# Miniprotein binders against a2bj90, part 56

Target 1, 235 residues: a2bj90
Amino acid sequence: MSRSARRKTSALNTVLRVVEVFASIQGEGPFTGTYSVFVRLAGCNLRCPFCDTRYAWSLEAGKPLGVEELVEEIARYEPSLVVITGGEPLLQRHPLNSLVEGLESLGLRVQLETNGILPAPARDEQLWRVYHVVSPKDVPVRVPGAKLHPSWVDYARATGRAWFKFLVANEQHVREVAEYVAKLGIPRSRVYIMPLTPEKLDMKELLELHSRIASLAVKWRLNFSPRLHLLVQLP

## First folded at step 21 (miniprotein)

Design TX14
Fold by OpenDDE base, look of step 21:
Structure TX14 (fold): chain B 235 residues (1-235), chain A 83 residues (1-83)
Amino acid sequence: as target 1 above (235 residues)
Amino acid sequence: SPEEEDEAQWLLKLARIYQRAAMRAARRGDYDKAIFYLDLAIELLEEALELFSNPEIRKQIEQELQTVKERIEAFKKKLEEQK
């Protein structure tokens, strides 16, 4: 391989397509309430009808950013957590491992948000060390092309650093989630249900929906994820 | 029971929330999102219909279900025209 080809391959492993970087509170899952920097990566392998971030579906919607520059930008916010989200972050797996390495070298905690379609991290990846919130789209909402990769169940069991978050509207959806996780051998302590909220919901209706789904979480002995950022009107 | 009636009223309210979301999506040309929320509204209306015994309320829910189904078919055609 020529020196030019090695420089191009090294440059490809150090550049991410990034839609946005912003500070807020983590509104969802096990880290709810944590002051966080969000890194929204471009590109997705799904086309969920209910997606609130459709602008991130194309890789071209992201700007190319160097990993080192991105680490410096994130560090300036002094975050309690770095949340890597987007379309599907694992579409950029190679430079994402480099990003995680940089962030961990600064002592920053990292959480990945993924749809769980792509394989879980292997033991030799930097991604193995971080926290993962997996959001399956096959149950109950049945997005075409969504299927949880089995390696996420193995990763969760091996590391204790994965949780599974499901969108639900009613008790039937909660039942389907309970059956699905039981079948896969996912412990209930690692399962979150979250209300399926439409965009621009009235605050009274949003609160009532949260209350109804939280009651179902207690009834079914599952964890509840709020949409806290919507409740407190943050990004 | 009073608990079943409260649940039935909630399901109707939630179905109407999703219908409003669907109509907002359709106005933007997001027919895939519109269909998704209307499918959820159907599931909730059907569940509510099982909980209501009042014939007048049941008739209203059945009419609402029919209207939602017709809108889904109209939006499917619009979604095909965009491909």
Scores: ipSAE 0.867, ipTM 0.948, lowest interface PAE 0.5, mean pLDDT 94
Fold by ESMFold2, look of step 22:
Structure TX14 (fold): chain B 235 residues (1-235), chain A 83 residues (1-83)
Amino acid sequence: as target 1 above (235 residues)
Amino acid sequence: SPEEEDEAQWLLKLARIYQRAAMRAARRGDYDKAIFYLDLAIELLEEALELFSNPEIRKQIEQELQTVKERIEAFKKKLEEQK
């Protein structure tokens, strides 16, 4: 087989299960406010009771898309950031690495959102070079089976390309987060606390909860993540 | 102090926000989400209880706690029926 035929055969075998692709702003974490394309991958290894994207839990909920087709679709939006989310995107790790390679070949900046249960990228993965926002679900909210893989701390230290984001409702939760990250050796500059917002809050309630959690972030010298897309009513 | 009073009142308000969210989730049949929000409401009510010394206020919070715990058990039964 020629080199061209081998590359064609490899491309034909690289497929992602995709729930949705859409443009919006990144509303959370270190890239808040960035014009982004979101790629929601199907499948999740958790069943968080507070999840607002339950429709992405099943791998079968995703439409099979070839990686090259997906790269072309994303590129048409001319995004400043490509946010890969889900479910849990690392359940589709192999074709995800192919997607990242395609996006980076076009100079597109990529961020992954992960619950951190599966291991951090290895040095030889395309995912090694992208940004990661890791949202552990074992503190303070304590979802069963949600233990953070320790490689994410090592990855953050080695690369500087990972941040850790925690849902909190009150100061006791913030204390638990502070103790957890101190124990794991995660510096506070890499930690975000974010308000645990139920769906359908009116704007006054949403703002008050943001204000309370932001005040706690200042008090505890942690970074604050809004849920900006909720405040400005974007998807 | 005024700051402790403000915090205590906020905890009660937030607990009630989560209770309303739980009831909305339960109306959709999302009993796992409902239980999650009621568990948060319990945590917040217990924290508020630590900040109040007035026995009538404490009695009201304890009654609210009992009601929430009973609701959790009802929703656990509903969740099991969905299995």
Scores: ipSAE 0.851, ipTM 0.936, lowest interface PAE 0.7, mean pLDDT 92

Design TX15
Fold by ESMFold2, look of step 21:
Structure TX15 (fold): chain B 235 residues (1-235), chain A 83 residues (1-83)
Amino acid sequence: as target 1 above (235 residues)
Amino acid sequence: SPEEEDEAQWLLKLARIYQRAAERAARRGDYDKAIFYLDLAVELLEEALELFSNPEIRKQIEQELQETKERIEKFKKKLEEQK
C-alpha cells in the first residue's frame, strides 16, 4: 500500500468533527487569563436558548479532521492550555480520548468544557487525567433534558480535577445554585458563578453586570468567573 | 433604605437589558432566545415590585410587567409558527 493510503486508513480511525480551532485567552473559570488554543467540537445534546455558539449544535457543522493533524495544528500555537469545548465534546468521546493522548504526549495541559449530562471519565480513559469545567444547565436555568450526571461529583471528589460553573442573573439565581451544590455535596471552593450576558451588550452594561455578580460571589462565598474575553474583546 | 433603593433600581435596569436583548433576538427570528430573556425580565420586574413602596413607581412597573407578558405570548405564537 502507498504511504498516502496508509495515512488515510489511520485517519478514518482517529477523526474528530471540528468546528473551529483558534488561539485566545481562557476567559472563564479557574484558568481565566491563560493563553489558550480552543478546539470547538461539533454536536450538542442540548439546545439552550442562551447559547452563544449555536453554530456548533449540529454535527454537520464540524469538518472531519485527523487527530494527528489536529495535534500538530494545536502545537504550532505553543499554547499554555488547550481548551476542548463545543457543542458537547463528550458526544465524540472515543476520538476525543485519542486527541487527549496526543496532546499529553507533547506535555500540553488540557481542559474540557462540558454540560455534564454524559458521565464523567472512567479511570482508564485519557480524559480521567485532564481538567474539567462542568456547566450544569438544570440550575438556575432549567433547560429541558439537562440533568447533571451524578458521576461528575464523584469524579470531582476522587480527582480534584473538576469545577462547576453556573450562569446567574440575580441573587435568587445565586441562592438556587447554593442550594443545588449543597444538596449534591459540591464544596463552595469548586463552584463558580458567572454573569448571564446577552450577545452584543455594551461595555458599560457588561461592566455593571460583572460588578453586581462579583459582589454576589463575595456575599455568598462562591468563586466568581468573569467573561474576560468579552471585556477585552477577544474571541 | 439606600441599599434597597439601589438594588431595586438595578433590577429595573437589568430587566430592561434583557428586554432589549429579547428584541434583538426576535428581529433575528430567535424567538426561543427572546422568550428566555423576557422570562428573566418578568422575574426581575416582579422582584423589583417587592422592593418599591412608592405607588406611582409600582404602577409603572406593573404596566411594564403586563406589556412584557403580552410580548412573551406574542413570541410564543411566533415560535409555534416556526415549527
Scores: ipSAE 0.851, ipTM 0.937, lowest interface PAE 0.7, mean pLDDT 92
Fold by ESMFold2, fold request of step 24:
Structure TX15 (fold): chain B 235 residues (1-235), chain A 83 residues (1-83)
Amino acid sequence: as target 1 above (235 residues)
Amino acid sequence: SPEEEDEAQWLLKLARIYQRAAERAARRGDYDKAIFYLDLAVELLEEALELFSNPEIRKQIEQELQETKERIEKFKKKLEEQK
C-alpha cells in the first residue's frame, strides 16, 4: 500500500482513548482567548504532584472512540482551535496522527499540549504541521523522569510552531528557567512563564499572583501566560 | 528598603497560600501534592527570612518553618502508608 492509502485506512479504523471533549477558551500560552474544543486523551508518562487532571493518568480512564466519529463531533462545535491535551497525548501517537489528518482535511487549526518527553514530530507526520505548546517538567519544578527531548528545540527553530511554557512561583524559579532556556538555545520569544496556581484561590489572591509573575516576565524579558480560564471561571 | 519589605511580605503571603493548598490536598488524601506545596512554602519562608532583620519577625518565621517541615514529614509517612 502507498503511504497515502495507509494513512487513510488508519484514520478510518483507528481508535483513541478519550477522557473528555468540551468547548471552552484556551486560557494559556500563545493562543490565549481563542474559542476552542478541548480533547483530553487518556494516559500519562508522568505523575506530577501538582497535576489538576489526575483522572486522565490511566489509559483505562479513556473511552474508546473512532477517529472519524471524533472528527465529526469536534467539527459540530465549529471551533476556532482544536486543543489536544491529556495526560500526555503523544502516548497515543499513531491514532493521534490519524485524528490530526481528519481535522486538517476540514481546515481546522490544531494545537497540541505536551510535556515534551517524547520526541517532536517527524517531517512525515501529520503532527509536523500542528502547533505545539511544550511544558517541560524538569525546570523549575523537578518531576522525576521529566527530561525534555532535545528534538523539540530543533523543531521549534525549523518550523516556528512550538513554544515552551513553565510554571513559576518566584524570581528564583524565573532565573532557573532563564538559565535552562539559554543553555538549550531556546529564544526568549518562544518562552512563557505562568503562575504556579493551586486550585480554589480567591480572586484577589489569583490576581495578585498574576500581577507578580507578569512583572517578573517584564523584568526578565520573557512572555507571560495567564491562566485566563481561572480568572473567568471556565473549565 | 521599601521594595525589600514589599518582597518579604509577598513571600510570606505566597508561602501561606501554598500552605493552605497543601492542607486542602491532604484532606483529599493527595499527600504527594501536599508535600509539593509545602516544599514550595519552605523555599519561600527561607527567602523571606533572609530579608527580615527584626528578631521577633525572624523568630515567627523560624517557628513557621519548623512547623511546616514537621508537616512534610507527617505527610511523607502517610504517603508511604498508601503505597
Scores: ipSAE 0.848, ipTM 0.936, lowest interface PAE 0.7, mean pLDDT 92
Fold by OpenDDE base, look of step 23:
Structure TX15 (fold): chain B 235 residues (1-235), chain A 83 residues (1-83)
Amino acid sequence: as target 1 above (235 residues)
Amino acid sequence: SPEEEDEAQWLLKLARIYQRAAERAARRGDYDKAIFYLDLAVELLEEALELFSNPEIRKQIEQELQETKERIEKFKKKLEEQK
């Protein structure tokens, strides 16, 4: 490889396309209630009909930001957690590993949110060290082109740093999740069910839906993820 | 049972929540999202129909199911027209 090709590859590994950076409370999954900086990356490999972040689907919707600059921006918030989300963050895997390295060097905890279509981190990646919340899109709601990559199950077993979060509307969806995770050999302790909430739901209806799905979580011996940010009206 | 009736009433309520979400999506031209929420509403209405024994309530749910299915087909056509 020519010196020019190495410089171009090094420059490409140091820039992320970022839609937004903001501080809030993590509203979902195992880190619910944590003061977090959210980094929403641009680009997605899915087109989920229920997506609330459609504006992040195109890579062009993100601004190019240097990894070093982004680390400095994140650090100014003094977060208890850095949440990397977006469309699909793993579409920017190379610069994302560099970002994780920078954040970990400052002692910051990192959680990735992914749809689980792309392979889990390998042992030589910086991403191997962080927490992952995988949101499969093949069960119970089937998004075209969604399939959980098997390596996420192996990663979860090897590291204990992965959880699986599923959107559900009723008991039938919860049953399908229970069957799916049993078939894949995912421990129930790593599984979260979360209410499938439409946009602009009334607070009373939102709370009732949370209550109903939480009761199903207990019945089916699964963890419950709230949409806490919606309940407390945070971003 | 009173528990089955409470569940049936909840399923109806939830179906109507998704129907309202579908109508909001359709007004924005988001017919893929509209169809998605109407499909969920159909599933919930069908489940509710199995739990209700009252003939008048069943008739209302059957009508709402039919109207929802017709709306899905309408939005599928509109989604095709956008391609």
Scores: ipSAE 0.870, ipTM 0.949, lowest interface PAE 0.5, mean pLDDT 94
Fold by ESMFold2, fold request of step 24:
Structure TX15 (fold): chain B 235 residues (1-235), chain A 83 residues (1-83)
Amino acid sequence: as target 1 above (235 residues)
Amino acid sequence: SPEEEDEAQWLLKLARIYQRAAERAARRGDYDKAIFYLDLAVELLEEALELFSNPEIRKQIEQELQETKERIEKFKKKLEEQK
């Protein structure tokens, strides 16, 4: 079979377990502020105590959607960015590659959010060509089972399409992140620190926490990620 | 110094933000989340304690630390009861 025929057959024969699809802004990381469609995939290989999306942990939380149908749904929003998130989207790696193929065939830009436990994309995967924001959960807070797969560092170096994002509460956490990324050889230009923000902070507290973590980012010469969607009250 | 005093006051404020978040989580029965935020609060209170020299303030922080650690143990028991 030709590559074109294989691609069409793969899209028609695969499904994704999807929790929700919605339009919003990307509030975190290097694409902050971009009009985006979020695709939340079901299933996660972690049980982070601070997780705000526990409803996506079980694969059963998602409904099965055909990849071609999902591409058409996403396209109707006319997004500037498609953000694939979850749970952990790489648990559904095979149909996810088909989704990426469909989105890219329409010229749509794709970003993946991952906890980095599963390996980075191989060169022959559609996921190789998209952007990735990797959020390791073994630093500064250690979640049981979390361990960044080393291939993500090699992928970032080879492609320039991966960034690493860490939740921090104070300067000690930032120091731990700095030591971790230095040991792994992750350059500061690829590292974001983001405020560890509990639910239901009032706006004054939210802004003050943002200000303190942003000041630490400047001090440590790291990139700062807001949680902009919280500041502007979007999902 | 003004910078040290500002940092110490912020650490106390942030510890209390996480303590309130823990109580909200506990009211929902999310004791793993509650313990996570209380552990953060303990670390922040310990850091703040090293920055204050005023004995009355230090005693208040030490009492808050003790109360927080006691709540952690209570929530750990509650989490075990949920299994």
Scores: ipSAE 0.846, ipTM 0.936, lowest interface PAE 0.7, mean pLDDT 92
Fold by ESMFold2, fold request of step 24:
Structure TX15 (fold): chain B 235 residues (1-235), chain A 83 residues (1-83)
Amino acid sequence: as target 1 above (235 residues)
Amino acid sequence: SPEEEDEAQWLLKLARIYQRAAERAARRGDYDKAIFYLDLAVELLEEALELFSNPEIRKQIEQELQETKERIEKFKKKLEEQK
């Protein structure tokens, strides 16, 4: 085999550990409301107590799936956005870059969800060209060891393709977020606050919490992220 | 004030939302999640105490706060047993 053919064969055999693939609406952050395919990758470098997707923590939770096979499966949904989430997707960084390459070759728009502990994409990575929603886990909810890598702020400035999203319950949490992003030099236009919603919250409580956090977003001049999929009862 | 009273009542309601979430998590054996929600409830109850002057209401909140802190300690022990 030529070296070009070997590189194509290697990319074709690149494997991701995938927990689930499904269509829904992106319910959070700057792409809220977009018809999306979600790709949940296995493995996480955190054990957040509030995590709603604990079933994705172990790499063993994922089924091995070839990158080209996965690209074909995603494309059949005809998504407006591909959301790569997990666990922590950057734990599978190399095959993830191959997946992004395949999706981009089809003209599909990609968004990554990350806790931001691992470094932001380098300019020579396929991930450099896609969108990122970074959810630091050291503010206001403090998960030990969950320090945001500073490269994410540099990446956001250089590219304009990263936003920062924080779960909040009250105004004290919003104040902590505001102080944190100011210290890091993250402009408020890149910051989303989102209601800290437990699972199985009834609709009245969910709406009240949304209303209270949205009012705080206006007061603090931050963007508000709903959890729209919960409001409309989609996965 | 009316705004202060509305905020105080909301803080109590939200604390109870998180207390219920903690009980659901504990029933599944997720004691770290349960403690997380109870810690939030403690924060909210303490904040609500600062806003109420009525002695009977304050006494009720203080009792709820004490009970919540005791539940945190019980769940911490259970979490340690899981490790």
Scores: ipSAE 0.832, ipTM 0.930, lowest interface PAE 0.7, mean pLDDT 92

Design TX15
Fold by OpenDDE base, fold request of step 24:
Structure TX15 (fold): chain B 235 residues (1-235), chain A 83 residues (1-83)
Amino acid sequence: as target 1 above (235 residues)
Amino acid sequence: SPEEEDEAQWLLKLARIYQRAAERAARRGDYDKAIFYLDLAVELLEEALELFSNPEIRKQIEQELQETKERIEKFKKKLEEQK
């Protein structure tokens, strides 16, 4: 392999296209309430009609940032968790593994948010070591081209570091989630249901929706994810 | 039951929340999002209709369902015009 090919491969592994970096509270899933730095990566393999981060769909919407520079930027916030999100972070898998390596070297915990379409991490990836919240887009709402990659179920069983988060509006959606996870052999303890919130809900409507979905979570013996950031008016 | 009535009223309220979200999306030319929320509103209205026994309320929900379905078809046409 020529020196030029090694330089091109090294450069591809050291730069991420990043939309935004910000500190907030993790509002969703198993890490709800955690002081977190969010790294929103650019590019998505889906076009979910309900997406709240459509500005991240294009790779060109992200600025190229060096992994080392990004690690330093994140570290300045002294986060309890680093949340890698975006469109679909795993579209930038190679430099993302380098980012994870850098963050882990500082003792920072990392959580990935993914739609689960791309394969789960392999054992030789740095991503194998981090936490993953997988948000399937095929159940209960169906986004065209969404299908959970089977390797996420295997990864969850092997590591205990994956959770599955589903958007729901009513009991029928919760039933569909319960059937789906049962069919795939996903333990209920790894499943979160979350209210499907439209933009610009008033606080009363938002609270009532949370209450209704939380009651369904108890009834169906599933974990509940709030949209805590919406409830406390954080980003 | 009183519990079924409470649930039915909630489903109606939630449907109307999604309808308002759809109309906001449509005003921005986001017909994909508008259709998505109206499809959810249809599902919720259909479920609410099953829980209501009052003929007047049922008639109102049936009308709202029909109007919602017509709105979906309008937005599908608008979405096609954008392609």
Scores: ipSAE 0.859, ipTM 0.945, lowest interface PAE 0.5, mean pLDDT 94
Fold by OpenDDE base, fold request of step 24:
Structure TX15 (fold): chain B 235 residues (1-235), chain A 83 residues (1-83)
Amino acid sequence: as target 1 above (235 residues)
Amino acid sequence: SPEEEDEAQWLLKLARIYQRAAERAARRGDYDKAIFYLDLAVELLEEALELFSNPEIRKQIEQELQETKERIEKFKKKLEEQK
């Protein structure tokens, strides 16, 4: 392998395509209420019709940022958690492992948000050490091309660092989630249901929808994820 | 039951929330998103129709279902015209 080929492969592992970096409160899942820096990566392997971040679907929508520069930018916010999200962060798997290594070296906790289509982290990846919230897009809402990769169930069992978050509108959706996780052998303690909220919902309607879905979570013995950022009007 | 009636009224309200979201999406040319929300509205209206016993309310829901389905077909055509 020529010296030129080694330099090109090293550069590809140190640059991320980033859409935005911002500080807020984690509004969803097991870390709800945590002061967090959000890193939204560019590119997605899905085209969900309900996606609120369509601007992140193209890799070209992201700016190229060095991993070291991005670690320094994140560290300036003094976050309690770093949330890596985007379209699909695992499309940038190699430089993402380098980012995680840099953040962990500073003692920062990291959470990944993923659609679960791509394989879970292997034991030799830096991503193996972080927290993962997997949002399947095949149940109860069916996005074409969405299928949970089975390795996420194995990863959840091996590490205890994965949770599964599902969008729901009614009790039938909650039933479908309960059946799906039972079939896969996912413990209910690892499952979150979250209201399927449209954009610009009235606050009274938003609160009522949260109340209805939270009651269903109790009835079905599942965890409830709010959309806390929508309730408190944060990014 | 009073509980079934409360649930049916909620499902109607939620269907109308998604219908409004669909119309907002359609105004932006996001017909895929509009169809998605109208499909959810159809599911919720069908569930509400099973819970309502009042013939007048049932007739109103059946009409709203038909109008929603027609709106979906309109937006499917619009989505095809964009390709």
Scores: ipSAE 0.860, ipTM 0.945, lowest interface PAE 0.5, mean pLDDT 94
Fold by OpenDDE base, fold request of step 24:
Structure TX15 (fold): chain B 235 residues (1-235), chain A 83 residues (1-83)
Amino acid sequence: as target 1 above (235 residues)
Amino acid sequence: SPEEEDEAQWLLKLARIYQRAAERAARRGDYDKAIFYLDLAVELLEEALELFSNPEIRKQIEQELQETKERIEKFKKKLEEQK
């Protein structure tokens, strides 16, 4: 490989397309209530009709940021957790591994949010060491082109560092989730159901929906994820 | 049962929440999102219909279900006209 090819490959591994960086409380999944810095990466391999972050679908919506600069920016917030989200963060897998390495060198914990279409981390990736919340888009709501990559089930079993989060509206959705996770051999202890909240839901309706879905979680012996940020009116 | 009736009333309420969300999306020309919320409303109305025994309420739900399905087909047509 020529010096030019090595420089191009090194430069591709050091820059992320970032939409936004902000501090808040993690509102969802196993880390609910954690003071977190959110890094929203640009680009997505899906076009979910219910997506609230459509502005992140294009790679061009993100600004190019160096990994080192981004690590320094994140560190200034003194986060208890760094949440990597976006459209689909794993579209930027190579520079994302470099970001994780930088953050871990500072002793920062990292959680990835992914749709699970792309392969899980391999053992030699820095991403192998972090936490993952996988949000499948094939069940119960079916997004065209969504299919959970089987390696996420293997990763969850091997590491205990993956959870699966599903949007649900009713008991039929919870049943479909239960059947899906049973078929794939995902442990129920790694499964979260979360209310499928429409836009502009009032607080009374939001609380009632949370109560109904939480009751279904107990009935079906699944974990419940709130939409805590919506309940406490944080970003 | 009173519990089934409470659940059925909730499902109807939630269906109507999604229908309102769909109509807001459709007014913005976001027919993909409108169809998505109406599909959810159909599922909830169908589940509610199974829980109601009152013939008059059932008839109302069946009508609302049919109207929702017709609305989906209308929005599918509009979505294809945008492509």
Scores: ipSAE 0.859, ipTM 0.945, lowest interface PAE 0.5, mean pLDDT 94
Fold by OpenDDE base, look of step 21:
Structure TX15 (fold): chain B 235 residues (1-235), chain A 83 residues (1-83)
Amino acid sequence: as target 1 above (235 residues)
Amino acid sequence: SPEEEDEAQWLLKLARIYQRAAERAARRGDYDKAIFYLDLAVELLEEALELFSNPEIRKQIEQELQETKERIEKFKKKLEEQK
């Protein structure tokens, strides 16, 4: 293989398609309330009808950014956490491992948001070391083509660095989640239920929905994820 | 029970939240999103109907349920016309 072919393959592994980078509060899951930089990656392997980030579904919606440049941009915000999200971040797995390596070298904590369709990190990947919030789309919302990859359950057991977050509207959805996680052998302590909120809810309606789902979380002995950013009107 | 009546009233309110979200999506041409929220509204209306004993309230929910199902079929047609 010529020196030119190795340089082209190395350059491809160091560029991410990025939609946006912004600072906010993590509004969801185990890191709720943490000052975070969000990196929204382009491209998704799903077409969830309820998705609020449809603009990120195409890879072409992202700009190509070098990993080194992106690490420097993130570091300027002095974040308590770096949240890698998007469509599906694991579609860019190779340059994403390089990004994680760069961020960890600066002592930054990293959390990945994923739909769990693609395989969990292997032990030799930099992604093995970070935190993961897996958001299955097969239960209860039944998005076509959604299926949790079994390796995420194994990763959760091996590392303790994975949580599972489910969208729910009512008690029947919470029951379906409880049955699903029991069948897969996912500990309830690693399960979050979150309100299925439409866009542009009235604040009173949003609060009432949060209250109802939080009460169900207590009843069913599951963790509750707010949509905190919606409640406090942050990005 | 009073608790069942409170839950039934909440389910009706939540169904109507999703119906309004569906109408906003449909106005943007997002018929897949509209159908998704109307399917949720149907599930909630059906659950509320099981909890209500009042014949007049049941009749109103049954009518709203039928109208919601008809809207789903209308939006399915529009979604196919976009393909």
Scores: ipSAE 0.869, ipTM 0.948, lowest interface PAE 0.5, mean pLDDT 94
Fold by ESMFold2, look of step 22:
Structure TX15 (fold): chain B 235 residues (1-235), chain A 83 residues (1-83)
Amino acid sequence: as target 1 above (235 residues)
Amino acid sequence: SPEEEDEAQWLLKLARIYQRAAERAARRGDYDKAIFYLDLAVELLEEALELFSNPEIRKQIEQELQETKERIEKFKKKLEEQK
C-alpha cells in the first residue's frame, strides 16, 4: 500500500501530537452527558500528583497525526461534541487552531479542557469560538506553577464560553474556591465544584462523595459537576 | 448536634478513603500521589478532631493523625530515593 506516500503527505500538513482518540460520554462540567469524541493531546506543563492521565505528560507520548486526517477520523464518529483534552492542549496551540477550524467547518461543536496557565484565545483565533472548561490547579489543592492566567476571566466575561471547574473534598475547600473566584471576579454561574475522587472507589463510597459535594454546591450556590463516567464505568 | 456529629463522622470516613487511596498509590510506587492523599487525610482528621468532644474518640483521632504524619515522612523519603 502507499504508506510512504501518505506519510509524506502527513509530514507536509499541520500536525498534532495525539495520545488517543476515543468515543465516550462527557462526564464533567456543563456538557455532562453529551456523546463525545475525546482527543487527548500529548504534553503537559504541570505534574499534578493527583493526575489520572500521567501517560499524556510527555510530548513524546503522542504520535504525529495530520490535522486533516484527524478531522476525518473524528467526523466518522458523528459526535455531538468534540472534547480536546490532554495533558495541556494549549501547548500545541497553532495546530490546535487548525484542528478547530476543520471541525467547525463541518459544523462540529468543540470544547477544550485546559489548566488555564496559558492565555485564553485571542479574538482572531479559531479557539475564540470554542467552549472552554478551565480547571485551575492552585486552588484548593495547590500545585506549584499552576497560576491561572487572568485573560481567562476576561474571556469568560466577554464571550460566555468559559466555565471554571474545581476539585474539592470538603467544605473548607469549597470556601477556598468561593473566595478565589470572588477575588478574581468569576461569577458563580460559571463555577463548578467536582468531587476529588481517588481511583478504585467502591460504588457506595463514590455515590456518597458525590452526594456530599452536590449538597455543598447547593449550600454555596455553585454548580455541581459529577464525574459521570466513573458512575457509569466509561472511559 | 446531629448535624455536627454526622459531619464529623463523614470527615473521618473520607480521611480513611484517602488513606486507602494513598496505600494503593504507594504500592504502585506513586509516592507523590500517596503523599497528596495523606495530606488531605491529615486536613480531614484535624477538622474532625475539632468536632468531637468525647475524650476516647479524640484520643483515637489524635493517634491516627500522628500515624498518618509518620507515613507522610516515610513516603517523602521514598519519593526522594526515586529522584
Scores: ipSAE 0.858, ipTM 0.939, lowest interface PAE 0.7, mean pLDDT 92

